# VHH binders against F-box protein At3g56470: the designs that were tried, part 40

Target 1, 367 residues: F-box protein At3g56470, of Arabidopsis thaliana (Mouse-ear cress) (q9lxz3)
Amino acid sequence: MVTRRRSKKKKKTKRKKQSSKEKEKYQTFINLPCDLLQLVISRLPLKDNIRASAVCKTWHEACVSLRVIHTSPWLIYFSKTDDSYELYDPSMQKNCNLHFPELSGFRVCYSKDGWLLMYNPNSYQLLFFNPFTRDCVPMPTLWMAYDQRMAFSCAPTSTSCLLFTVTSVTWNYITIKTYFANAKEWKTSVFKNRLQRNFNTFEQIVFSNGVFYCLTNTGCLALFDPSLNYWNVLPGRPPKRPGSNGCFMTEHQGEIFLIYMYRHMNPTVLKLDLTSFEWAERKTLGGLTIYASALSSESRAEQQKQSGIWNCLCLSVFHGFKRTCIYYKVDEESEVCFKWKKQNPYENIWIMPPLNLIDLPLFDHRI
Short names: E, the ipSAE of ESMFold2; O, the ipSAE of OpenDDE; V2, 0.75 times the mean of E and O plus 0.25 times the DockQ between their complexes.

## First folded at step 21 (VHH; framework vhh_7z1x_3)

Design g5 (from g1 with V99E; at its last look DockQ between E and O 0.02; V2 from the best seeds 0.00; counts 0 for: pae E 3.6 > 2, placed apart)
Fold by OpenDDE, look of step 21:
Structure g5 (fold): chain B 367 residues (1-367), chain A 124 residues (1-124)
Amino acid sequence: as target 1 above (367 residues)
Amino acid sequence: QVQLVETGGGLVQPGGSLRLSCTASGFTFSSYDMNWVRQAPGKGLEWLSDISGSKSYIYYADSVKGRFTISRDNAKNTLYLQMNSLQPDDTAVYFCAREDLSGSYFQAPTFDIWGQGTQVTVSS
C-alpha cells in the first residue's frame, strides 16, 4: 500500500516546479521599470497595445497612458487621383488608407482641433470634416482663390468657432471675411491697406487669444481682432525674409512661433514678442514639438520621449525640404530625414487624432 | 509602348558642359515627375535631380547643385539635364527615370520606367 503514494507526490512536485518557473519567467516582465515598460509599449501597434493592456494592471495603466499620449498629430495625405486619403503616424511609421467619396473634388484648406476645413473650387462649397468620425459641418459658400488662405479658431462643434480669410488686397483696401458659428452669412469688413507695396499674399494664418495673426510672403505680420473688428499691421519683421518655400507659423498656449528655412540652412525658430511685436530667435523649443505643414501647423508639449519625436520640429514635405519629412532637433542642430514620394506641400496636413483612438472605426477591433 | 530614351552623352573635358535629353513616349509625360539618376563604374545608383510634372518643384542632390539644371518641355515630351563644370567624378551612365505614382505617399520615391542610359565620360 505504501508504494503507490510516492509516485503521485513526485508528479505533483514536477508540475509545481514547471508552473513556478513559468510564473517566474512571466514575473520578470512585471518588474520592468516603468520607463522601460513604456518604451516597449510605445513601440507596439495599437492592436498589440490593447492585448498588452490585458496582461496586468501595471501594463494596463502603461498601455492606456500611452494611448492618451499618442495624441501626437497625424499626417493626412490627399490624393488628387482618387478619393483616397492616407493617414500616417510618424511615431509608428504606420499608415492607413481611408476613402471619403463625400469629399470628391475638395481640397484641404486648414486643420485644427481634429477638424479639416475642406473647399471645393468647382462648387465653392466649404465644409468642416472630421476624418475620424466622418462628421460634416457645411458652411456658406465662398469663392476662394487658389492661394487664398483660410483659418478657423476652434472646432466647429463650439459656438465660438470663427472662420477668417482675407479675400482681397488692393492698393487702398483690404477685405476680410469672417463667419461666426450659426451665422447665416459671411461678414465682410473693409480696412485701409497699410501693407508695404511689395505685398503679394498672406501665407500663414494662426488664431491666438481671440486674434488672427496673418503673415505675408514678405514677412509682414498683421492682426485681426474679430471682437473689436480691428485690423492692424505690426511693425515687426523677421530678420530674414521667409522664403515662400518653407515658412510655418504656429501657436502654442498664447505664444506664436515662426519656423522658416532658407535654402540649405537649418530651420530657424522665431518667437513673437507680444509686447513689442518683434521676432526673437529661439535656440531651444523648451520641450515643445512643432508639427509643421504648408497649410497648418500643430504644436504639442509632450513629456514622454517615447516616440523619438520630442522637442523637435517635424516638417512635412515642402518644396524646400527636398521631398522629405524632416525631424529637426533645434537644441542639437541635428536632423533625421525621411524620403517621401510626393512633393506637393498642399497635399498633406497635420491633424490631431482623437484621444480615444481605440474607438476609431479605422482600427479593426476584431481581436 | 512606354519608353524613355536618353541622348546627349559623350566625352567631355574637365570643366566642360553637356546637355542630356530624355524623350518620353507611350504615356502622358506631363502627369509624371521625372528624375535623373546616374551610375558610376563600380558604384551604386545615385539620384541627381527631379522635376515635377507641372515644373513647380525641382530638387537637386548636393553633389550636382549649382552645376546641373533640370528642365522639361511637356509639349515635346522631353526631359533635359544641363550639366556644367563637369568633373572626372561625374563620369557615369546617366538614366532618365519616371517616378512611380503608385504606393504610399509616405515612402521613398520609386521608379517604374527607366531609359537605357547614356554614357558621360569626363576625361582630359
Scores: ipSAE 0.370, ipTM 0.638, lowest interface PAE 1.0, mean pLDDT 85
Fold by ESMFold2, look of step 21:
Structure g5 (fold): chain B 367 residues (1-367), chain A 124 residues (1-124)
Amino acid sequence: as target 1 above (367 residues)
Amino acid sequence: QVQLVETGGGLVQPGGSLRLSCTASGFTFSSYDMNWVRQAPGKGLEWLSDISGSKSYIYYADSVKGRFTISRDNAKNTLYLQMNSLQPDDTAVYFCAREDLSGSYFQAPTFDIWGQGTQVTVSS
């Protein structure tokens, strides 16, 4: 870069003194594990790779050797045996294994915006974890039942982050707990149970347009509006699909989608009409790419990429419990496969890298 | 006290019809999805049909679609199966079964309560 060379001598002296202070203050960013640095750099679009290459000599050499054209969401898996986790980029078919012993005994409850909500059932500890930066944000303790689900509205770095869970359901009532950033304690609310049948668990929870949507094991869709402190059950159920073997639910720009999975058939995608409350099968995604897994779903309205990952369902599970990572084109009834044959595929979770690490160099002095 | 009792089985000629009944007691019948399942001699269980508590969702196995009709009368706590165009390979013990509430709507059903069954024999 021409600007870099023009200011070399003056910036070199000031950079060396400033680099000593920055090394002391920002040591953590420079000291990222080498394998994670390579994985992050390999995921950068070309523009961001070029920006990152200006950070230091180590980063420059890594960026140049790993120049990438496009980025995609990654999969994460937590080992059950050695307190490690594995990140996988299906578009590049590359793995990174990392250890974080402080997460021993934790399980994932929910994933959104590049963050995981983690729970330790022995200590009742709850925390947010970013697997790319290793940042942790502790939360107040909470007892949770084994089959209880929890969700959050946005990244914990936002002052608007809200945690939500349903803690008990009886014939007569539903108990909800919420936690808003800067609160001192969990808020408990009790509502009349408006479901026609008892239920034991939620299948999926998504946050959309300020509301939590909860899909029950009985096929009902319930909602909680935290601004109104309001619980309700939407009428109707999605069509029952004989032979289905589980589902995923996702949101895109206020639209709710349900994906049925099968052992022997291709997935079926339904869209909820929020005015009629009817579910209609979609034969095309209309340019939408959906990344679906058990504890998260992400969506993107993408144009075609050189990788071929666009306008498709990106699934960690395909054809029942077979271990596959697959991109399925609904309108062609065809597949584009990127293989990752690890562990039980229902335990793999889609996650996006943090935008601030991908988009900007770590040494941006505005930070 | 939870019980399911099937009646209406018997001997019928090929092409004939039978209507099976299943009387439920000891639980809130209208809260449960109900099913018919059969077992031919020397064979495993074969699921036939499913009807929701609200009667708004009805499903059939391909082997009986168009010939069998499931229905229920929630006031009488009774499940029915109308069987038409019976053939010798329909010979089986027919069971009514209550769908387990702990199961998932999005997975194959499991059944927690079964009747003792009623024999249907189709013979010329």
Scores: ipSAE 0.183, ipTM 0.529, lowest interface PAE 3.6, mean pLDDT 74
ESMFold2 (binder alone), look of step 21: mean pLDDT 86; pTM 0.864

Design g6 (from g1 with D33E; at its last look DockQ between E and O 0.03; V2 from the best seeds 0.00; counts 0 for: pae O 4.6 > 2, SAP .692 > .668, placed apart)
Fold by ESMFold2, look of step 21:
Structure g6 (fold): chain B 367 residues (1-367), chain A 124 residues (1-124)
Amino acid sequence: as target 1 above (367 residues)
Amino acid sequence: QVQLVETGGGLVQPGGSLRLSCTASGFTFSSYEMNWVRQAPGKGLEWLSDISGSKSYIYYADSVKGRFTISRDNAKNTLYLQMNSLQPDDTAVYFCARVDLSGSYFQAPTFDIWGQGTQVTVSS
């Protein structure tokens, strides 16, 4: 994949004329001022941004910087009828269809840092899969209950990658299993049960500031600190919203957010105070865009308005909605931004693509 | 033998006040979140207010916020609703209801025990 495309060059730099026509054109091409280079690169779709990043070091640095700022998470749909997968880029409103036969029989558990955690409930196989590189990192087998959630802290290519799940909740104890990168086996830890007496399941897990935050179906928030091997149930509960259809939990730069969903009105966004563990409603996202699904969420500090996605909630799952991925403005009336035809939104998950896609075997340059 | 009994309904003038009571028996009252719900003639159920067992959390529907006050006395196993500034549209049968513990915290509550209701009529 050696074909390269160039954007239209801007004529804004003023320099004295030189006697060498070749040297002037070479210097003009390579030495564009940063603001002109950024303007040129900002007009490129993602695949062309990746191709442009191979031009020289200066272009590479500019392309990568703009790529991070302007690249949104992608929505992946997992077909249950064949081994095909659909990737959707909401910022470009473009689809990419892929085939991953290596994932036959697996279901998705969690997504973070461009990786999927996949589980085969028949063989008890567990693996990380990167759909952009097709890299696969197998994990030791583990039996998991159907409603058991599992999360991880960072990409499996890191020696600090940690898998986390709650295996059992009884009257007396909570059993946690963890797996550190390059360990030979799962570590089991048992803690005194500090949850309320009702049966509890963990509906949402996020990793933030070195700890796992775990939200239960009873409104309790617990944390596990792997560095201290420490488990605790935090005080307080988020405010009840009697008209809600459910919730998502997400994090951004150490901040924890809870999103209440409704059938016929805009979602409510709450922020956790990490010192008091009280929840406060947010009236605006302050430029933050949140992409949420049942198994994962992504956040982005700010997007340019030309992408069509800025300061909003991008939600792939609602009770009562069929085959739709919906964008909501917190401070405005909601509006359907697109339809996801023939696909069940409950099978979707958000994933962040890597900055450099040009060398990936998955992308078709026919667009 | 698990039972909720509402009292205190009646006829009241527009702008008037009433206090409803709901006496609970047959279960540990302080362990349960309790709600008030009403049904106007020819209409569906309307949720009004919610109070936690510890009284730490109280919520109101927009239609009654600022006019109605929910409270409870856990020693007397009694739930209350103070209704002020009553209007003809508040005419309904008022029910107390026990929240079902098996539901998700993040969804609308379901109710496993209901009272028989008490009639409130607001008219001249």
Scores: ipSAE 0.122, ipTM 0.457, lowest interface PAE 4.2, mean pLDDT 74
Fold by OpenDDE, look of step 21:
Structure g6 (fold): chain B 367 residues (1-367), chain A 124 residues (1-124)
Amino acid sequence: as target 1 above (367 residues)
Amino acid sequence: QVQLVETGGGLVQPGGSLRLSCTASGFTFSSYEMNWVRQAPGKGLEWLSDISGSKSYIYYADSVKGRFTISRDNAKNTLYLQMNSLQPDDTAVYFCARVDLSGSYFQAPTFDIWGQGTQVTVSS
């Protein structure tokens, strides 16, 4: 009777030792230094980040912390040929393809606060679209020229949301249209044209502290105050005319920056003096990262260097024959080029993703 | 008539050197950025190098960096490409091209004038 008991104990010990060895193999990754763990997790796509967050508490914390850091703007590419768009995270160098048949025939006009302003040149439809939630807010129809710029002040979910565009520039007059949230119609305002007589077009528009700033192709800066229904051309000019060269204007916490570059030259950063309305060259971004595109530019003050994209200019521009996204470090005067897809400048734009990317319907939560 | 004419192509052994020339006519050569582009058999166009009108800015593709040297003589209206350490993979038709000045910065550079190309063959 004694002999049968010994064999059952040996089988239990072997199974426990195998389970302990398998647990030991998994334990080797749990003991990664926090910095290394973060580095590894930072390389994971969001889907895998979510999976990784289920491993243990330490991994969970690391994963979640990195998810929050993805507050950097994403680049959206809209295809004209299909109803697809591509989201690109430059920090992770990852893309996601999405399909929105509801945006068929639409082009991107502007982006702010995680929302896209979309325009259909065939139907003259204008709408706000959130690519992350698929929310759509239709606006009154408006005819827009191909090169006509439009901007808005804040998310359309706010009652303070204001759309702004210059619809006409004639020899004598400038025509502005504005739309306030919940308005029935566009408001039209006409002002005397005080611009220089050199065929000015507005190329960049930003909203700051209740005012729309409009930059012309010739470097003239105008402002529109909707509250006062006031229009003025400011005396200040950039030291160098951006001309036909790429220029980007962005706002950050009440400050206005202009980035321009010539072919084969490093970008120049200008900051607007809001008192004198003169542009001053800046040799530093002061920790600011600017994500620039032809239609709109975003800015972020990021504290954490985690993405390697910190205190730099991110430009979705054609640099020479290299269709590259350029990261330019202003302080170091250094450039890093990344290969990008062939892009139409009017078919891509920077957009701020939501803080909680996990809640995005874009990601199959089916773990 | 605005024209670009490439010369200097030929057969060269691996490790050899070749100098291409592109002669411009019919326009103010010094006002234009010039480029070298190549097309290998069965492949698309590959940009190699550019040089600004004033020679202030020069860029190279990674594939040719350190081996190729672009230069220009504005007095002679001629663009040059010195190619050293040539490899079989460098076998292609080489083109000089003028950048269209009318292009927007936001647009990919377009070439408005091309040469006919010159054949470079690297073979043992």
Scores: ipSAE 0.021, ipTM 0.351, lowest interface PAE 4.6, mean pLDDT 82
ESMFold2 (binder alone), look of step 21: mean pLDDT 84; pTM 0.845

## First folded at step 22 (VHH; framework vhh_7z1x_3)

Design j1 (from g2 with S52R; at its last look DockQ between E and O 0.04; V2 from the best seeds 0.00; counts 0 for: pae E 6.9 > 2, placed apart)
Fold by OpenDDE, look of step 22:
Structure j1 (fold): chain B 367 residues (1-367), chain A 124 residues (1-124)
Amino acid sequence: as target 1 above (367 residues)
Amino acid sequence: QVQLVETGGGLVQPGGSLRLSCTASGFTFSSYDMNWVRQAPGKGLEWLSDIRGSRSYIYYADSVKGRFTISRDNAKNTLYLQMNSLQPDDTAVYFCARTDLSGSYFQAPTFDIWGQGTQVTVSS
């Protein structure tokens, strides 16, 4: 009678080992940590973002949160003769005429995040101006040289907004002024001048990851860290001298690019190595479109092939004595020319429109 | 010696046509952007057209667009300007000029070499 009991025990052990191996296989992309998922989604074009959003609820939420409707920047034209401004949307090929009598006598110093930094050389007044909302944020007065460059870190609606400028460069010292949003006065910092003796002017200033990067006309790169009140001249140099007004510097998601174009060559795009602080040439923009102007440079990872303007450089250039805007495909080494109004590089500035353009009184519904 | 020599100028009636030539010597013609510029009596220099050396991009001033055609023959080191529908206001000295390659495209061009010019007179 004894024999029957032994057989049943062996079957239970085999089923448990198979279940644990099957659970390891279904580590589907669905179980990506949120940070990694966001990282991946952040690199997706909009089309793929939309597709990705259909995968699951977690992906949907991540996709929607990262759907930065990358609106194409607009070009703002400043009249020399009157207080008229023209906004041009290259994506829609639409013009909008604006009149800002409140900006009479002001010039643009910088543009970022849809705001203009405006300066009046007669009154020494500085203000932030939003051309879309007509909002003004005044600042303490500051005397500025004509060629003095300024930059700010973010929209003045943020309490973290910081304005930066170099007010003096002497043989021995550099004087920097910073203004924090809602501060009563400018903060002045003085540092030992470590620039080369052939220093002339700062050509380009960009803010990235808490630091102001300042490019000289001689190709020297300096940095200012406001949090540390620290100034340094970096050893890295661009391969070629950019010359005065010969280059544009832009920032995109912590990456810094330098663009220059000589008459004997195609546009060159350099990317800064943040470890070595050396410039490396890029033969592709990696899906970026860069809109470059003297006082503003914008970059977009354009997800939509709107109007053929994607993954290219948008530049104002001279053909003969005629200023034109070109789209240059870095990877294809091809150029498309568009007819633009004759304007000085300093008179044409890229500006980011607000996401909700529908609410802007600017669209004369009368057309 | 680096040189540009314009030819083909003359007297033409309104509505007439003229073809200018500019022969280059002393440099690699195909490597340079070339320009036509004119100067009317009592007026400043007016840029008319350019043609790029390597990319064959062509641009025209609005004043001559649709009437003038710039071309080049790199094998002959020659720049051409076909001018049609000439008008009295086209009367000028026409110059061939080489673009200075040291300049930035973000700045107005400079010319480092000029021809002596050829006179074009449009008169009835």
Scores: ipSAE 0.372, ipTM 0.676, lowest interface PAE 1.1, mean pLDDT 84
Fold by ESMFold2, look of step 22:
Formats: C-alpha cells, sequence, structure tokens
Structure j1 (fold): chain B 367 residues (1-367), chain A 124 residues (1-124)
C-alpha cells in the first residue's frame, strides 16, 4: 500500500498551490485506482482528510469529494461583551475565536445552509453573514418586534432565496412580509386569521419542499406557500408534554421533526405525518443525526461512526444544571454530554460549514 | 366574575371512587384548556391532567394514568375528574385550574384562574 511517508511528505502544506516540480516528485505514490483511494480516504478523520488533500491533485479531488459525507455542523457563539465570535468543530475538537466588529449590535435571527441572518434592533439593518467566508449580503431594512421570528429558504447566493416573517397577528388578520432576492422592497400580504386562539406567536419556522411551516406558541402548525401566496392552518396539534421546557423544530429531506426538551428528562422526538398532519413519537432516527438549536437545525445521514456522533440528537441546550451541548442516542436511550466552556447552550447555534473548507481563510490546513 | 367552583370531594376508603366537578363562569369555557391539580399535605402542587377546549385532546400525569379520567361538558361549562382505585397517597386538596392563554404550549403551563379546591381524603 502506497503511503504518505513514501512520498517525501511535507510537514506542512503551503498556502499556495503546489508547483509542477513538486507534483513530479509524488507521481509514483499517488496512482492508486480511484475506488481504492476513496476507500482509504473515507476512513480518515476530517483533519487527516484535509492534510491528505495537499498531497496532489488526485488526492485533493478524492478528499474533497468525500468530505461531504464526513462534514458535520459546527457550533458558533457570538460574544455579548465584545465584537467576537467563536467557532467550534466538535468532530475535530478545535475552536477558533474571531473578531468581526462590523456585526456589533447584531443578533442572529435564523441559520440555514451555512448562513446566518443577522438583525440590528437599533438600526433595523438586516444582513446575511457567512462565518466561514466572512461574506455579508445586506438586505432591506425592516422593523421587527423583540420576539418576532424571521426565516429564509436557502443561501442568499441562490436566485431563489426568499425571506419570510409574520409581522402581525390580530383577531381578524395575519400580516406576512416576504422578500425575494434582488427585489426593491418587502412584499406585504394579509390573510384571514384562522388560528384558534387570540394570542399567538411563532416559536419555530422551517422551510421544506417549497413552503414555510410555522409552529405557534399555542401548538398550531401553519404553512405559507410563497409560490401560491397561500396561507393555511393545518389540523392537529403535537401532544402536550407536561414538564417540557421548550421545543425545537427541524427539517430533513421533506420530513419535519419536533423535539421537546425537559429540565430533568431525555428529549422527546416527534415526526410529522405529512398526510394526516399528526405527530408521532420516534423511537429511532434510522441513522439520521439531528443538530438542533433555538434558531436553526441541521441534519445529515451518516454512513460512518468514526467521530462517535452518529444516529444522535445533538442539542445546544441547557440540560438540567449542565450548561452543555448534549448528544442523545434515541435508539439506545443513552446520553453523552459535551461541555463547552460553561457558555449558555441556548446561545450556541449549529451551522453547516461549506463544502470547500480547504480554500477558506479561517481554515488552517498547514498542519 | 370569572370563577371556578369544585364539588364532589369527601372521605373514601382505599380502593374507592369519587367524581369531582368544576363549574366555570364568567368566560368562554370551550376556548380554554382546563386542568386538575392537587396538593397533598405538606407538599407542593402536582399537576394531574389537562383537557383541550373544543378539540378534546387529553393528557395525564403518570401518577394517575389509568385510574383517573378527565372529561368536560362544554354545554354545561363543567369539568369532571373521575377518580378510581383511590389510595391513601391520593389524599389532597384538588383544584381545577384554567391554562393561561399567553403561555407556550411547549413549556410548563401557567394557570391564571383557580378554584377554591375540594378536599379528598382516602383513609382506612
Amino acid sequence: as target 1 above (367 residues)
Amino acid sequence: QVQLVETGGGLVQPGGSLRLSCTASGFTFSSYDMNWVRQAPGKGLEWLSDIRGSRSYIYYADSVKGRFTISRDNAKNTLYLQMNSLQPDDTAVYFCARTDLSGSYFQAPTFDIWGQGTQVTVSS
């Protein structure tokens, strides 16, 4: 088997791409059949995958192709006392502290597809922020109430990106504002209020299969279909769980999950039946790992258990008197707790890193 | 004029049954989730059961599941609790309580209107 030690390996990779002279030195060690190379690379942890990607073009392409399978969400936390944020990769147990003063005064509204939607309540500024590339995409201003939720459908680099919020719920009407990428202003739509109670706020919003699903504080599930400009309140409510301390809602490939949290009990996972709109408890995740936080959710199917984070419910939550992120194995009714610097877990947000990690300024691949 | 009035408490032998009633006035009863809560001597409040307004979803605490049955008659503005297989540990003051509409469905409920309570005593 051809190894890196036989290739006259570099101790560090350079920031710049390899010269043609260096590629000539490595030709004898890098001509493995593609299928065998992919098998070898698929067994590497992420840090070794990144280091291996610097060997040659063939290894680089194979490593990058396989990273999607092994890439897991990171945690991000914005400091309340200065203009810094922390990124933490639990799979590599590596963290970075970064300063970005341009976001002073902003809070996170929503996270999806590696982007954060950020809002400044003093200036009414909205922008998308990618914490890995540090790119910002400004949006038109909008006043938002303190407890108002806003969500988006996909990355702001997509021509189909749509922002959505409910600005008002009155006895008779619901007012929705949307913003479609590159529009001149927000679109306002008004619908008859069909919610069962007078006083409703939205706890969770997810985008799935072209529509926004909105869960109210009264347990009602509503949807907004932007392509039809259509609003409806769906039948049914999730089962009430006495002693619950809040919930998260998440989406994976058209399936919608609700996660009840408790002070002193394991979380409950429910799945929405899209035909009956009733919620049923899940006793298995079937290989799915769910990463949930107050303002976002991430999920992936995992093929390999190398990180130890597989078939788990990963929550950035306060668990009893532990200020930790927890990993809960639904099938095994077991718990693994991960403490992260005694920070408030509800302020940690899961975010998916981009597929091209090795070309990012935050990523140091010279080790 | 909003009030809840419980009736039906009393003394019962172990293994016996009682039916509690709670009559509501001064609000639209069918619009509110209703609850039974008890307080045993020297202990804190214990939530027992709730029932949804017009949707009839029902939930029970594990301590009473299978023995107690909550129901409501929205035409009579009355909430009921049928208690079977009573044991000495069920001795308590039983309250009916209205769920605060402003509370989150997904968090522990708060109750904004309480009845005066009715004493249930289970003794041999």
Scores: ipSAE 0.021, ipTM 0.383, lowest interface PAE 6.9, mean pLDDT 73
ESMFold2 (binder alone), look of step 22: mean pLDDT 84; pTM 0.851

